VHH binders against p30636. Designs and how they scored, part 17

Target 1, 243 residues: p30636
Amino acid sequence: MSKKLKPFEILEDSCASVCIWLNGEPTAISNRAENLWNKAKYRVATDGAVNEILKRKSFVEWPHIICGDFDSINKQIDTKNAKVVHLPDQDYTDLSKSVQWCLEQKTLTSWEFENIVVLGGLNGRFDHTMSTLSSLIRFVDSQTPVIVLDSRNLVLAVPTGDSNLDVNLEMTTKMCGIIPIVQKETIVSSIGLKYEMENLALEFGKLISTSNEVTTSQVFLKSSSSLIFSIELENWVYKLDSL
Below, E stands for the ipSAE of ESMFold2; O stands for the ipSAE of OpenDDE; V2 stands for 0.75 times the mean of E and O plus 0.25 times the DockQ between their complexes.

## First folded at step 8 (VHH; framework vhh_podentamig1)

Design k2 (at its last look DockQ between E and O 0.01; V2 from the best seeds 0.00; counts 0 for: pae O 5.5 > 2, unsure alone 56.9 < 65, placed apart)
Fold by OpenDDE, look of step 8:
Structure k2 (fold): chain B 243 residues (1-243), chain A 120 residues (1-120)
Amino acid sequence: as target 1 above (243 residues)
Amino acid sequence: EVQLVESGGGLVQPGRSLTLSCAASGFTFSSYYMGWYRQAPGKQRELVAAIYEGGKLYADEVKGRFTISRDNAKNSIYLQMNSLRPEDTALYYCATYFRGEWYSSGYDYWGQGTQVTVSS
């Protein structure tokens, strides 16, 4: 059975979303991202992100949760009414730990949300970008979708097997990538791309499906391993308040 | 030079309406966040409403009563305040946020404020 992935619907309404704000380049967090943040059911800031949030205090809501290892947060900052959650495990990135923690709240507490939207994490330090991708793969089989968003990209992990990606073509430039990232043979078939794949082996150092193009609002992927799907967002302002 | 000039404040009775205006200059208006803040005597400055490309933000206290809007052609934002209450009495500030370059921090710019007094 094909897994339905609806990242654009997720981004159209964040009222049922956990938003995780990752520290990074300021330009990574667009107006659209701020809007999503402000409307999110739960706002989770990683420790470093608090500094950026303060800079944008005029237009962004305060986080409900501040979490991380607190290696980058200004310790003199008043956390106000935010719950501070210490995540000391250094084996995992702040994103991974934050996602995990959120999922645990869903299970262990009264937290109810449908998806996790990560803001940032795809630019700046390249190693952080890789960590973000790793985190996506870590949770690829989660029942709770995890979508990473910056000012230019929408990125998610695609699980092994059959997937059906719902794509809002109007929100994108249609430019996309299907990227093998796990250390396993990755044979991919696709429907809905300009350059279709039929049992094509994707591999770094050989062939990866970058600079591809989505041609339909539904993209079907079949893969022997987990993938990263990336699509370029149009310089488009989505007015959530008009919904 | 970035300048924000507020106008439209005054003395009004409870239940009345008032529209504040903020004229901005010194920057490309359409690409920036704009907001209204207010500071009552003895209180901290607080966000009232903000507008940006992706939407609007309101303080809980003013939701349903206040409406922020912008006119890019006039480089101005407006705050329509309906059903005014004595607790809305404050000095109202226009503000914008500049992100600057990618390697720099953002900055807040403020107007001088316009006084709104709601009293019977």
Scores: ipSAE 0.021, ipTM 0.277, lowest interface PAE 5.5, mean pLDDT 88
Fold by ESMFold2, look of step 8:
Structure k2 (fold): chain B 243 residues (1-243), chain A 120 residues (1-120)
Amino acid sequence: as target 1 above (243 residues)
Amino acid sequence: EVQLVESGGGLVQPGRSLTLSCAASGFTFSSYYMGWYRQAPGKQRELVAAIYEGGKLYADEVKGRFTISRDNAKNSIYLQMNSLRPEDTALYYCATYFRGEWYSSGYDYWGQGTQVTVSS
């Protein structure tokens, strides 16, 4: 019944990923993010991201798919060879709709991919960041992992029950957080952290586990509710060796 | 007046055991997270263990050797330290959490400390 979580697989050359460029917040996109975008098997841009992709045209590949309700871009869209997908459902966020649409492509169009990587969901308006976390929790039990990445952070949801989390220590500062955002009792036990928990209650307004640190490449988490796990990335990928 | 009084420190040989006690007064004991920090000479204070009701937190270097426990009737917490090593030598402080994070200096009140020295 233990879940295996391997979020750093998105950084492997052999990993087939969908990359969703969620919005155009320029401070969220890094050289690492551009490389992940360019190597992705399927590139999906939401309407909020198109203008930022255009600004970066010398560094990033054009999307395969442009989707959304197109509220944030010009009425006339030069889509080039990208397929345009209209996702009009007003009851869900752009991220939730985009993730759901990508998952459906495994059956409807025989897309093959192992992960969904999300760019641009952790900065800008704070309420949009909260909706990104809500979407991660919504998809926590998906067969295909959803992982959010920006210049400093790798973020994923951890399901209820037992999980083993693979961490590529060399890609991180090891600083991490274990965040109980679900409105349910959250009791956590862990192995592989600087501050180990044994049936410890976590709750906003009382205690949350921030400024913890992974100590091994294999972290065990047992939780009575879904969690957000965040880990800080090492910056070496953003620097050329000569800088 | 909140008061925390540690006791039980001393000189012990490596491999032996020691129990630290912290008696608390001046607050509603059951409503607070309680913990142990230690500070070796020339080093920063570091969290060792903490307890709230039945939930516990341990620094990884002491997990399996140290056990924190709570006695509400005596308004006390304890740290059972087994298989002591020379690197466990430090001044051990009892602290309460009213605000802040377990592994930061955000504890509201601190005791005076009790010295533990592990040496042959």
Scores: ipSAE 0.232, ipTM 0.688, lowest interface PAE 4.4, mean pLDDT 84
ESMFold2 (binder alone), look of step 8: mean pLDDT 78; pTM 0.789

Design k3 (at its last look DockQ between E and O 0.74; V2 from the best seeds 0.00; counts 0 for: pae E 5.9 > 2)
Fold by ESMFold2, look of step 8:
Structure k3 (fold): chain B 243 residues (1-243), chain A 120 residues (1-120)
Amino acid sequence: as target 1 above (243 residues)
Amino acid sequence: EVQLVESGGGLVQPGRSLTLSCAASGFTFSSYYMGWYRQAPGKQRELVAAIYSGGKLYADSVKGRFTISRDNAKNSIYLQMNSLRPEDTALYYCARYSRGEWYSSGFDYWGQGTQVTVSS
């Protein structure tokens, strides 16, 4: 069965999302990221993100949930009315634990949302970026999509098999990458890219598809393993008004 | 000494077919990605197709009309060009990529090119 991927839905005003703010900061929080956070139906901050949120309190809403391990939560932070959730498992990343906890709220509580959006997972320490990609792959088959975003990038996992990906061409430079991070043979075919692949093996150290470009608003991908898809967003947040 | 020699270009009418060939020497042919590029007068060079051990990459403008293939026994790659259009008019280059990794700046050798002209 072909999977429909609609990652640009997170940018629509009517989309109900959980927004997870990971430790540290996204690369210079843009108006786009602040709007995503503020409009989110549920706002979840990891304990390492709280100071950055406090610095921006004039522009961003307070979290509904502050989560982290026991040691971090007990540092004297003013949680105000946010619920504090202890996620102590040291065998999983903060992102994986946060996503899993949010998904559980759909089945265990009245939480309803269509997407999980992650801020702060693509900068800072590079090994944390790699961990973010690993977490995306872990959740690639979830009924609720997980999408990582910063001021420049929108990143998601694409599952094994056939996928149709909706792209909002007006919000992107169209520059994209198809990245084979799973340690299995990864053979890809595509429709809707400037450089179309026909049963092309992708592998770090040999060939990966970077500096590709979407050419249509509907991109088909067929892959023998899960992929990371990255697309560059337009950097402009507004048009210059007429003087 | 690496050598890449293209052949098979010519003048054809729209809708016709051509087959380009590239004979390679001076390196272990089967170890490298190979490809075809083209450049029309006054335009930038663009990738047309590439091939590695059976896997293929095509520019979207030629997908379904052009087919790349390789014959390791003859140290050659080919480009079968069907349903030619005036927009396919260009100088076509055979290229070798740096050791099995493709990226736009990774060419280390290409030939002198063979001209394809599609005109009534």
Scores: ipSAE 0.152, ipTM 0.649, lowest interface PAE 5.9, mean pLDDT 84
Fold by OpenDDE, look of step 8:
Structure k3 (fold): chain B 243 residues (1-243), chain A 120 residues (1-120)
Amino acid sequence: as target 1 above (243 residues)
Amino acid sequence: EVQLVESGGGLVQPGRSLTLSCAASGFTFSSYYMGWYRQAPGKQRELVAAIYSGGKLYADSVKGRFTISRDNAKNSIYLQMNSLRPEDTALYYCARYSRGEWYSSGFDYWGQGTQVTVSS
């Protein structure tokens, strides 16, 4: 069966979302992201992100959860009413640990949410960007979608097999990439792109489907391995309160 | 010297079929992605289709109508064009892919082109 992916629903309504605010380039967090954050059911800040949130205190709600290894947070910061969750595992990034923790809350506690939206993680340090992608792949088979957003991009992992991506064309420039990120043979077929693939092997150093374009509101992908799907967001402020 | 020679173009009516051929020489043919581009008057050159080892890429405008294939023994690629439309009118180029983006600058050698005209 084809997996239905609806990443743009989070942009329409974040009330059922966990938002994770990652530390990074401040410009990665747009007004749209702030709106998503403010309306999110659960707001989770990584330790370093708290500093940025404080700077934006007039515009953004305080996190419900502050988590991480706390190597980058000022110890003098008042966490206020936020629950502080220590995630000491150094084998994983703050993002991965935070996502995992959120998923655990869904199973172990009364947390109910439909998706996880990661704010940031695609800008600044390139190694952090790669870590973000790695984290997406780590959770590619999760029943809870994980979507990464910054001011310009919507990024998610696409699992092996058949997938159907719902795309809000109006919210994007339609520019997209289908990227073979895993170290496995990645044969891809597509429907709904300007440049369609038919059993095409995608491989770094050879051919990857960047600078492609979504032409329909539904993109079908068939892949022998997990993929990264990236689409460029239109430069406009989406106001959730207008819905 | 790398050479690409296109053939098979012509004037056809809408709905008809045409098959283009490209004969390649001067390089290890089987090691390269090959493709077809087209350029209509007043328009930019655009990728039509590309092929490597079994994998194919098509412009959405031609998918389902055009089929790209290759014969490594003959150092040739082909473009079967069915259900031709007036908008398919263009000079069609055979091209060798070397590096970069498929859709833009990735191809490094081109043939002289073969004219396809679809008109009533």
Scores: ipSAE 0.469, ipTM 0.814, lowest interface PAE 0.7, mean pLDDT 91
ESMFold2 (binder alone), look of step 8: mean pLDDT 82; pTM 0.826

Design k4 (at its last look DockQ between E and O 0.73; V2 from the best seeds 0.00; counts 0 for: pae E 2.4 > 2)
Fold by OpenDDE, look of step 8:
Structure k4 (fold): chain B 243 residues (1-243), chain A 120 residues (1-120)
Amino acid sequence: as target 1 above (243 residues)
Amino acid sequence: EVQLVESGGGLVQPGRSLTLSCAASGFTFSSYYYGWYRQAPGKQRELVAAIYESGKLYADSVKGRFTISRDNAKNSIYLQMNSLRPEDTALYYCARYTEGEWTSSGFDYWGQGTQVTVSS
């Protein structure tokens, strides 16, 4: 059975979403992202992100949760009414820990949400970008979708097997990438792309499907391993702000 | 010397079929991937199909109609074109693929091309 992925629908209404604000390049968080953040059911800021949120206090709501290892947070910062959650495990990134914690709240507490939207994490330090992708793959089989969003990109992990991606073409430039990121053989077939793949092996150092283009609102992917799907967002901030 | 030589082009009516061939020489054929490009008058060169080992890639405009294949024993690449349309009219090029993106920059050698004209 094909897994239905609806990242754009998820992003169109963040009222049922957990938004995680990652520390990073400030330009990664656009007005669109701020709007999603402000409307999110749960706002989770990583420790370093608090500084940026403070700078944007006139435009963004305060987080419900501040979490992380607090290596980068100024201890003098007033957390106000936010719940501070210490995540000391150094074996995982702040993103992974934050996502995991959020997922645990669904089972351990009364938290109810449908998806996790990560704001940022794709800009600035390249190693952080890779870490973000790793985190996406870590949660690829989660029943709760995890989507990473910055000012330019929508990124998610696609699980092994058959997937059906709903794409809002109007919200994108249609430019996309299907990226084999895991250390497993990755054979991919596709429907709905400019360059259709038929049992094509994707591999770093050989061939990856970057600079592809989505041609339909439905993209079908069949893959022998997990993938990263990336699509470039159109700078239509006004459309997203109206959602 | 690396050479790619296309053949099989011609004038055909819409709905007809044509098979293009590309003969490669001057290098180890099995070590590379290959693709077919086409360029219509006044248009940019575009990827039509590519073959990577057993995997294949097709432009959406030709998917289901065109089939790319290779014969290592003959050092040849083929493009079976079925249900040809006027918009398929172009100069078709065979190209050797090197590692890179799905753009023309990923190909390092090109044939001279064979003309395909689809017209009623």
Scores: ipSAE 0.591, ipTM 0.860, lowest interface PAE 0.6, mean pLDDT 91
Fold by ESMFold2, look of step 8:
Structure k4 (fold): chain B 243 residues (1-243), chain A 120 residues (1-120)
Amino acid sequence: as target 1 above (243 residues)
Amino acid sequence: EVQLVESGGGLVQPGRSLTLSCAASGFTFSSYYYGWYRQAPGKQRELVAAIYESGKLYADSVKGRFTISRDNAKNSIYLQMNSLRPEDTALYYCARYTEGEWTSSGFDYWGQGTQVTVSS
């Protein structure tokens, strides 16, 4: 049976999400991201994001949770009324620890949510962007989807096997990429793209699918390995100003 | 030095079939990948199909109707075009793919083209 992926549900008013503010990079956060943060059922900030949230305190709600390792005395963090969660394990990234902690809250507490949305993971230091993609792959089989979003991009992992991906065409430019980031043979077939793949091997340094285009609201992907799917979001700035 | 020579174009009625051929010479054929592009008057050149080692890529407008294939022994690439429509009318080019992306910048040699015209 095909896995159903519905990443655009995070943009619906009725969707209950955890929003993780991962990094404090100012250019990564847009009005859409601030609105998602403010509307999130649970707001989780890593300790590295707190200063940027403070700079925006007139526009964004304070986090419910501030988490991190807190091992360094060089940081002073004003947590105010947020619950502080100590995540000291040095074998995992801040994003991976934060996601895992959030998933555990479904069984350990009364938390109910449908998605985890990550802000601040696609900008700033490039190696942090690569770490974000690695974390997406790590959680690709979770029942709770993890989606990374900034002003231009919606990014998620697609699992091995057959997947059907729901795309809200109205919210996108349709420009997309199918990226073979794992170090395993990656053979892809597709339906619903401008350039359809038929058992096509994708490999960095040889062939990757960039500047492809979604042509339907349902995209089928069959892959021998997990993938990163990215799609470009429509720029709403001028359209919102006209309403 | 590098040569890609297309053939097999012509005038056909809608619903009929054609097979395009591309003969390659001047380089080691099996070391590369290949594609068919087309350009209709007033339109940009567009990828129709590409063939890699065993995998294939098709424009959505032709998937299910067109089949790309290669014969390494004859240094040739083929495009079987079934259920032809008037909008398939174009000059069809064979191209050699080097690596990277499937945009036109990823193909480094082009043939002269063969005309396909689909009309009653």
Scores: ipSAE 0.467, ipTM 0.804, lowest interface PAE 2.2, mean pLDDT 84
ESMFold2 (binder alone), look of step 8: mean pLDDT 80; pTM 0.800
ESMFold2, look of step 10: ipSAE 0.446; ipTM 0.787
ESMFold2 (binder alone), look of step 10: mean pLDDT 80; pTM 0.802
OpenDDE, look of step 10: ipSAE 0.537; ipTM 0.836

Design k5 (at its last look DockQ between E and O 0.03; V2 from the best seeds 0.00; counts 0 for: pae E 19.5 > 2, grease 27.1 > 24.2, placed apart)
Fold by OpenDDE, look of step 8:
Structure k5 (fold): chain B 243 residues (1-243), chain A 118 residues (1-118)
Amino acid sequence: as target 1 above (243 residues)
Amino acid sequence: EVQLVESGGGLVQPGRSLTLSCAASGFTFSSYDMGWYRQAPGKQRELVAAIYEGGKLYADSVKGRFTISRDNAKNSIYLQMNSLRPEDTALYYCARDLYWGEYSFDYWGQGTQVTVSS
């Protein structure tokens, strides 16, 4: 059975989503991301992200949850009506801990949501980017989809086996990557890419499928191991002309 | 503390003019690029105009009608809006530290409402 992945539908309406705001570069959080945040069923801010949210108080809603180890908060901030959740475990990244906590709320509380949208985490500090990817892989088999979004990229983990990705071509430049990130042999077949793969071994230091292109709204992937799928979002920045 | 305070908004009829002002404090004003954004209900926030070291930029929708200027002695930027249209109705924000695009800022004000209606 092919796993259906619909990241673009998830991003079109966040009313059934948990949004996790990660600390990072301000430009990582686009206006689109702000809109998703504001409409999200649950807004979860990592400790470092609170500073940015505060700066954007005119544009974004306050988080429902503030979580983390709080080592990155420079100033004492009024948490207002947000629930503060301390996640002290240093063995895991803030993202991983936050995702785990959110998933636990489905079981332990009345939280109901269909997906997790992570805002940011793909730019700035490279080690943080890698941590984000690690977190995606950690939850690749979760029944709750986890999608990472910044101003330029949509990224998700693709599980072992057969997957069918729905792609909104209008929202993207169609530029994409299929990345073998786990320490296992990764043999991949694809349908719907410019450079199709047929039982192709992908490996860092050898061949990886970057700078590929999605050619259809449905992309089929078959993989012997988990993958990272990345696609470039269309830039909606208004064009300005100099006078 | 960095502060940006917008003023000058209001209700006007189509074809009329308004001048928005933004008073900045808490930083070396002359060292930063500045700009104006706007957000209409149900629409995305958009960059309207920016003043950079190298010149002035305008959104296509406001070219020829809007003029951005700055007064470093007063720590202020201005947006002269002429020939206003109903589609110009929005909350207008002053923003600091622009380099490109609508996301290249680090501070902004609370906004001033501009409503163009007959």
Scores: ipSAE 0.025, ipTM 0.350, lowest interface PAE 6.7, mean pLDDT 88
Fold by ESMFold2, look of step 8:
Structure k5 (fold): chain B 243 residues (1-243), chain A 118 residues (1-118)
Amino acid sequence: as target 1 above (243 residues)
Amino acid sequence: EVQLVESGGGLVQPGRSLTLSCAASGFTFSSYDMGWYRQAPGKQRELVAAIYEGGKLYADSVKGRFTISRDNAKNSIYLQMNSLRPEDTALYYCARDLYWGEYSFDYWGQGTQVTVSS
C-alpha cells in the first residue's frame, strides 16, 4: 500500500505532537522551533538539553519530561514539575531511547499524539547527525511519524515501497535531497522532482540525489530500500521586517 | 550592483571601544547573512563575527569583547568592539554571505582601518 507522508502537519496549530528537544548546537533553534515546542502536547527534553532550555526560559515552556542517563545534568538544577525518566541503555543514542520511550507511552500511559518532532540533532558533531539519520531509519515503519526539524532543514525517513509526500511549497526553498543511507540495494523512481529518477540505482560513492528540487506539492517516491528525505526550509529571519 | 561601505574605524587606545558600521545597498538586505572580517598586516583575512538565522558567530579571540548586530530597516550591520587590544589592529571588512547552504562570503566592502596603539 502507498504510504502518505505529511511532514508539514507538524507546523499546523491543530496537530497533536510530542516534541523532543535534543541537545544540539544552540544557534540552530529558531522561533519556528520554539513555537512548536511551546504548543506541543507533550514536551520531552533530553538531559543534555536542559541548560539550553534554561537559557531561553523567557520564551519556552518547561518540559513535561526530562529523560536520559543524567551524566550531563548538574544535579543541583531544579527539575521543577517535570517528570524525570532514567534511560540508561548505552547501546542506543539519546534520540533513539527518547523516541522509543514516547511510543511506549501510547500503550503504558495512554498518551495520544500524531507525530514525534525532534528539535536539533542536525548540527554540532557530524557523527551525531549521522546517528540522528540512523534513528530515523530505525523508526521508519512506526505508525507515528518521526520528523527532525531545525532552522534550515526538515528531515524524515521514507519507507521501502511507494510513498506520497506532501510538501508545503511556500514554507520551503524547494531544494531537497534523496539519500540512500541503508546498506541495501536502493532503486528509486520519482514524480514531482526537477531531476526525476526512473528505476535509478542510488549508492554512496556512485550516485546520490542532492541539490534536487521539488516541483509540486505532491511528490511520489518508489524505493527498494528506506531513504532519507531532506528539504530546506524558507529562512524567515531574513523576512522579519516584512512581517 | 552590490555595495558594502564600512565606517567608524580610527586610532584608539588599548582598552577602549569602537563601533563599526556597514551600509549595504544593491540587494535585499534582510535576505542575507552578514559578517565582519579583518586583515592585519602580513596576515591572512580572518572571520571576526557573523550574524545569520537564529544566531551569531564570533572568533574565539573576540568572544565576550565584540558584539555584532543588524538593523534591517537601515540596511546596516554593526560591530561593537570593547576592550580593544593592539592585536585587534587591522583593516575591517563588511561581508555578505551566500546563506543558502554556504558559509563563504561572496561580497566584501573596501574596509575601515582600526589601529589600537598607545
Scores: ipSAE 0.000, ipTM 0.095, lowest interface PAE 19.5, mean pLDDT 81
ESMFold2 (binder alone), look of step 8: mean pLDDT 82; pTM 0.827

## First folded at step 10 (VHH; framework vhh_podentamig1)

Design m1 (at its last look DockQ between E and O 0.88; V2 from the best seeds 0.00; counts 0 for: pae E 3.2 > 2)
Fold by ESMFold2, look of step 10:
Structure m1 (fold): chain B 243 residues (1-243), chain A 120 residues (1-120)
Amino acid sequence: as target 1 above (243 residues)
Amino acid sequence: EVQLVESGGGLVQPGRSLTLSCAASGFTFSSYYYGWYRQAPGKQRELVAAIYESGKLYADSVKGRFTISRDNAKNSIYLQMNSLRPEDTALYYCARYTEGSWTSSGFDYWGQGTQVTVSS
């Protein structure tokens, strides 16, 4: 059975999402991301992200949840009306712990949501960006999809086997990448890309698919290992430069 | 020293077939990856198909009509072009791939090209 991936649902007003705001560079958080955060059904900020939220000049809704290990800061965080959740495990990243905690809320507190969207995980320290990709792969088989978003990118993991990916072409430049990061043989076939793959081996240091282009709103991917899929989002400012 | 020589181009009518060949010399053929590119008048050069071992990649405009293959014993790469259309008219190049991304860069040597013209 083919898995359906609908990552652009997070941008629709009717979609119930958890939004996780990680400690990251302010330039990665666009107006689109702020709007998504403000409209999220559940807003979760890591303790490092709270100070960045306080520094934003634009209107940003306060988190419902502030989570983290809290042993890495000197100051008392003003949590206002947010619930504080202590996630002390040092064996996992802030992202992995936050995602896991959110998933547990479906059973423990009966949270209802269809997606987890992550802000702030694609820039800043490069090793943290790599950790974000690792976390996406860790949760690739979750019933609830995890999607990472910044000003220019929408990124998700694609599981082993057959996947059908829905793409909102109007929200993208169509430029996409298909990246093999799992340490296993990765053989890919595709339908719906400018450069179609037919049992093609992908491997860091040999061949990866960058600067490919989505050509249809439904992209089929078959892969022998999990993949990272990235697609570039349409930027209104850059679109004006082409007029 | 490194040499890629294309052949098999010509003038054909729409709907017909051609097979392009690329003969490689001056290096260990089996150690590399190969692709076919084309450039139509007034357009930029574009990737048509590529091959790595038995795995293949095709531009969406040619998938189902074109087939790339390689013969390590003959040090040759082929492009079987079926159901040709006027839009396929171009100078076709054989290229050798090193590493990186097929769609961004990675080809380090190119042949001189063979002309394919599809016209009634």
Scores: ipSAE 0.475, ipTM 0.812, lowest interface PAE 2.4, mean pLDDT 84
Fold by OpenDDE, look of step 10:
Structure m1 (fold): chain B 243 residues (1-243), chain A 120 residues (1-120)
Amino acid sequence: as target 1 above (243 residues)
Amino acid sequence: EVQLVESGGGLVQPGRSLTLSCAASGFTFSSYYYGWYRQAPGKQRELVAAIYESGKLYADSVKGRFTISRDNAKNSIYLQMNSLRPEDTALYYCARYTEGSWTSSGFDYWGQGTQVTVSS
C-alpha cells in the first residue's frame, strides 16, 4: 500500500501537532514557525531551545515540556509551569530522544496528536543538520509523521516503497529535492515532478535529485530505500533577534 | 578530443515520430551519463531527458512520449520522440553528464545540436 504523507497538514488550524523546538540558529525560526509553535497542542522545548524561547517570550508561548540533559540551559532560569523531563540517554540525538518521548506519551498517556513538527535542526552546525536527518530516517516508519521545518524548508523522510505526498503548491516555491541518505541502493521513480525519475539510482557522489520541482499537488514516489524529501517554502523570512 | 554529434533532426508533422542520435567520441563512453536538452527560439535551454546508468529522467512535458536510451557498443545516445507537438520544436543537444544535479552545470560537453521542427 502506498503511504499517504501530508506534511502540509501541520499548517492547518485543525491539525493537532506536537511542536518540538530544537536548539539551533535563531534564523531558523520564522514567523510561521512561531505561529506553529503557539498553536501546537503540545509544545516541547529542548533545554537549549529554552534560551531562545526566552528571548522571544513576547512572541511565543511557553513550552509545556522542557526536555534534555540541561547542559545548555541557564540554571537560573525559571522553568515556570513547564514539566521538566530529563532525557539522559547520550546515545541518541536530542531530536530523537524528544520525538521518542513524545511518541511514548501518545501511547502511555492521553496525548493525542497527528504529527510532530520540529522547529530548527536544519541550520547552524552542519553536523546537527545531519543529526536531524538521521533522526528523521529513524522514525520514517512511524505512524506519526515527523516534519522538520525552518524558515525556508520543509523536510521529511519518505519510507521505502510507495508514497503519496500531498504538497501545498501555494505555500512553496515548488523547488524540491529527493535525496538518498541511507547507505543502501536507492532506486527511485516519481510522478508529479518537473524531472520525472524512472528507476533512477540516486547516490551521493553521483546523482541526487536536487533542484527538482513539484508540478502537482500529488507527488508519487517509489523508492527502494528511505529518502529525504525537501521543499522550499514560499516567502520565507528570517526571524532575527534584536541586536 | 571529446565530441558529441547529434543527428536525426528534421521537419515533421504533429503526431509523427522522430529518433535523434548522438554519437560520442574521444572518451570512454561508458564512464559517463548523458542527457538531451532542447532550446527553442527565445526560450531557455531545458532538460528533456537524461540517462543515468539504467535509470532515466524525463521532463514532465515529454514523459510518456519520449524515450532516452543508450548503446555503449555504439557509443551512442538516442532519443525516441513520439507524438511530436509543435511545442517540441527546438534545437536538441546531446550532453555528457559529469556530476551533481540535472541542471546544465552538471554537463561538461555538448554537441552542436540537431534541429527538430514540428509543424503542420
Scores: ipSAE 0.671, ipTM 0.876, lowest interface PAE 0.5, mean pLDDT 91
ESMFold2 (binder alone), look of step 10: mean pLDDT 80; pTM 0.802
ESMFold2, look of step 11: ipSAE 0.371; ipTM 0.767
ESMFold2 (binder alone), look of step 11: mean pLDDT 80; pTM 0.805
OpenDDE, look of step 11: ipSAE 0.611; ipTM 0.860

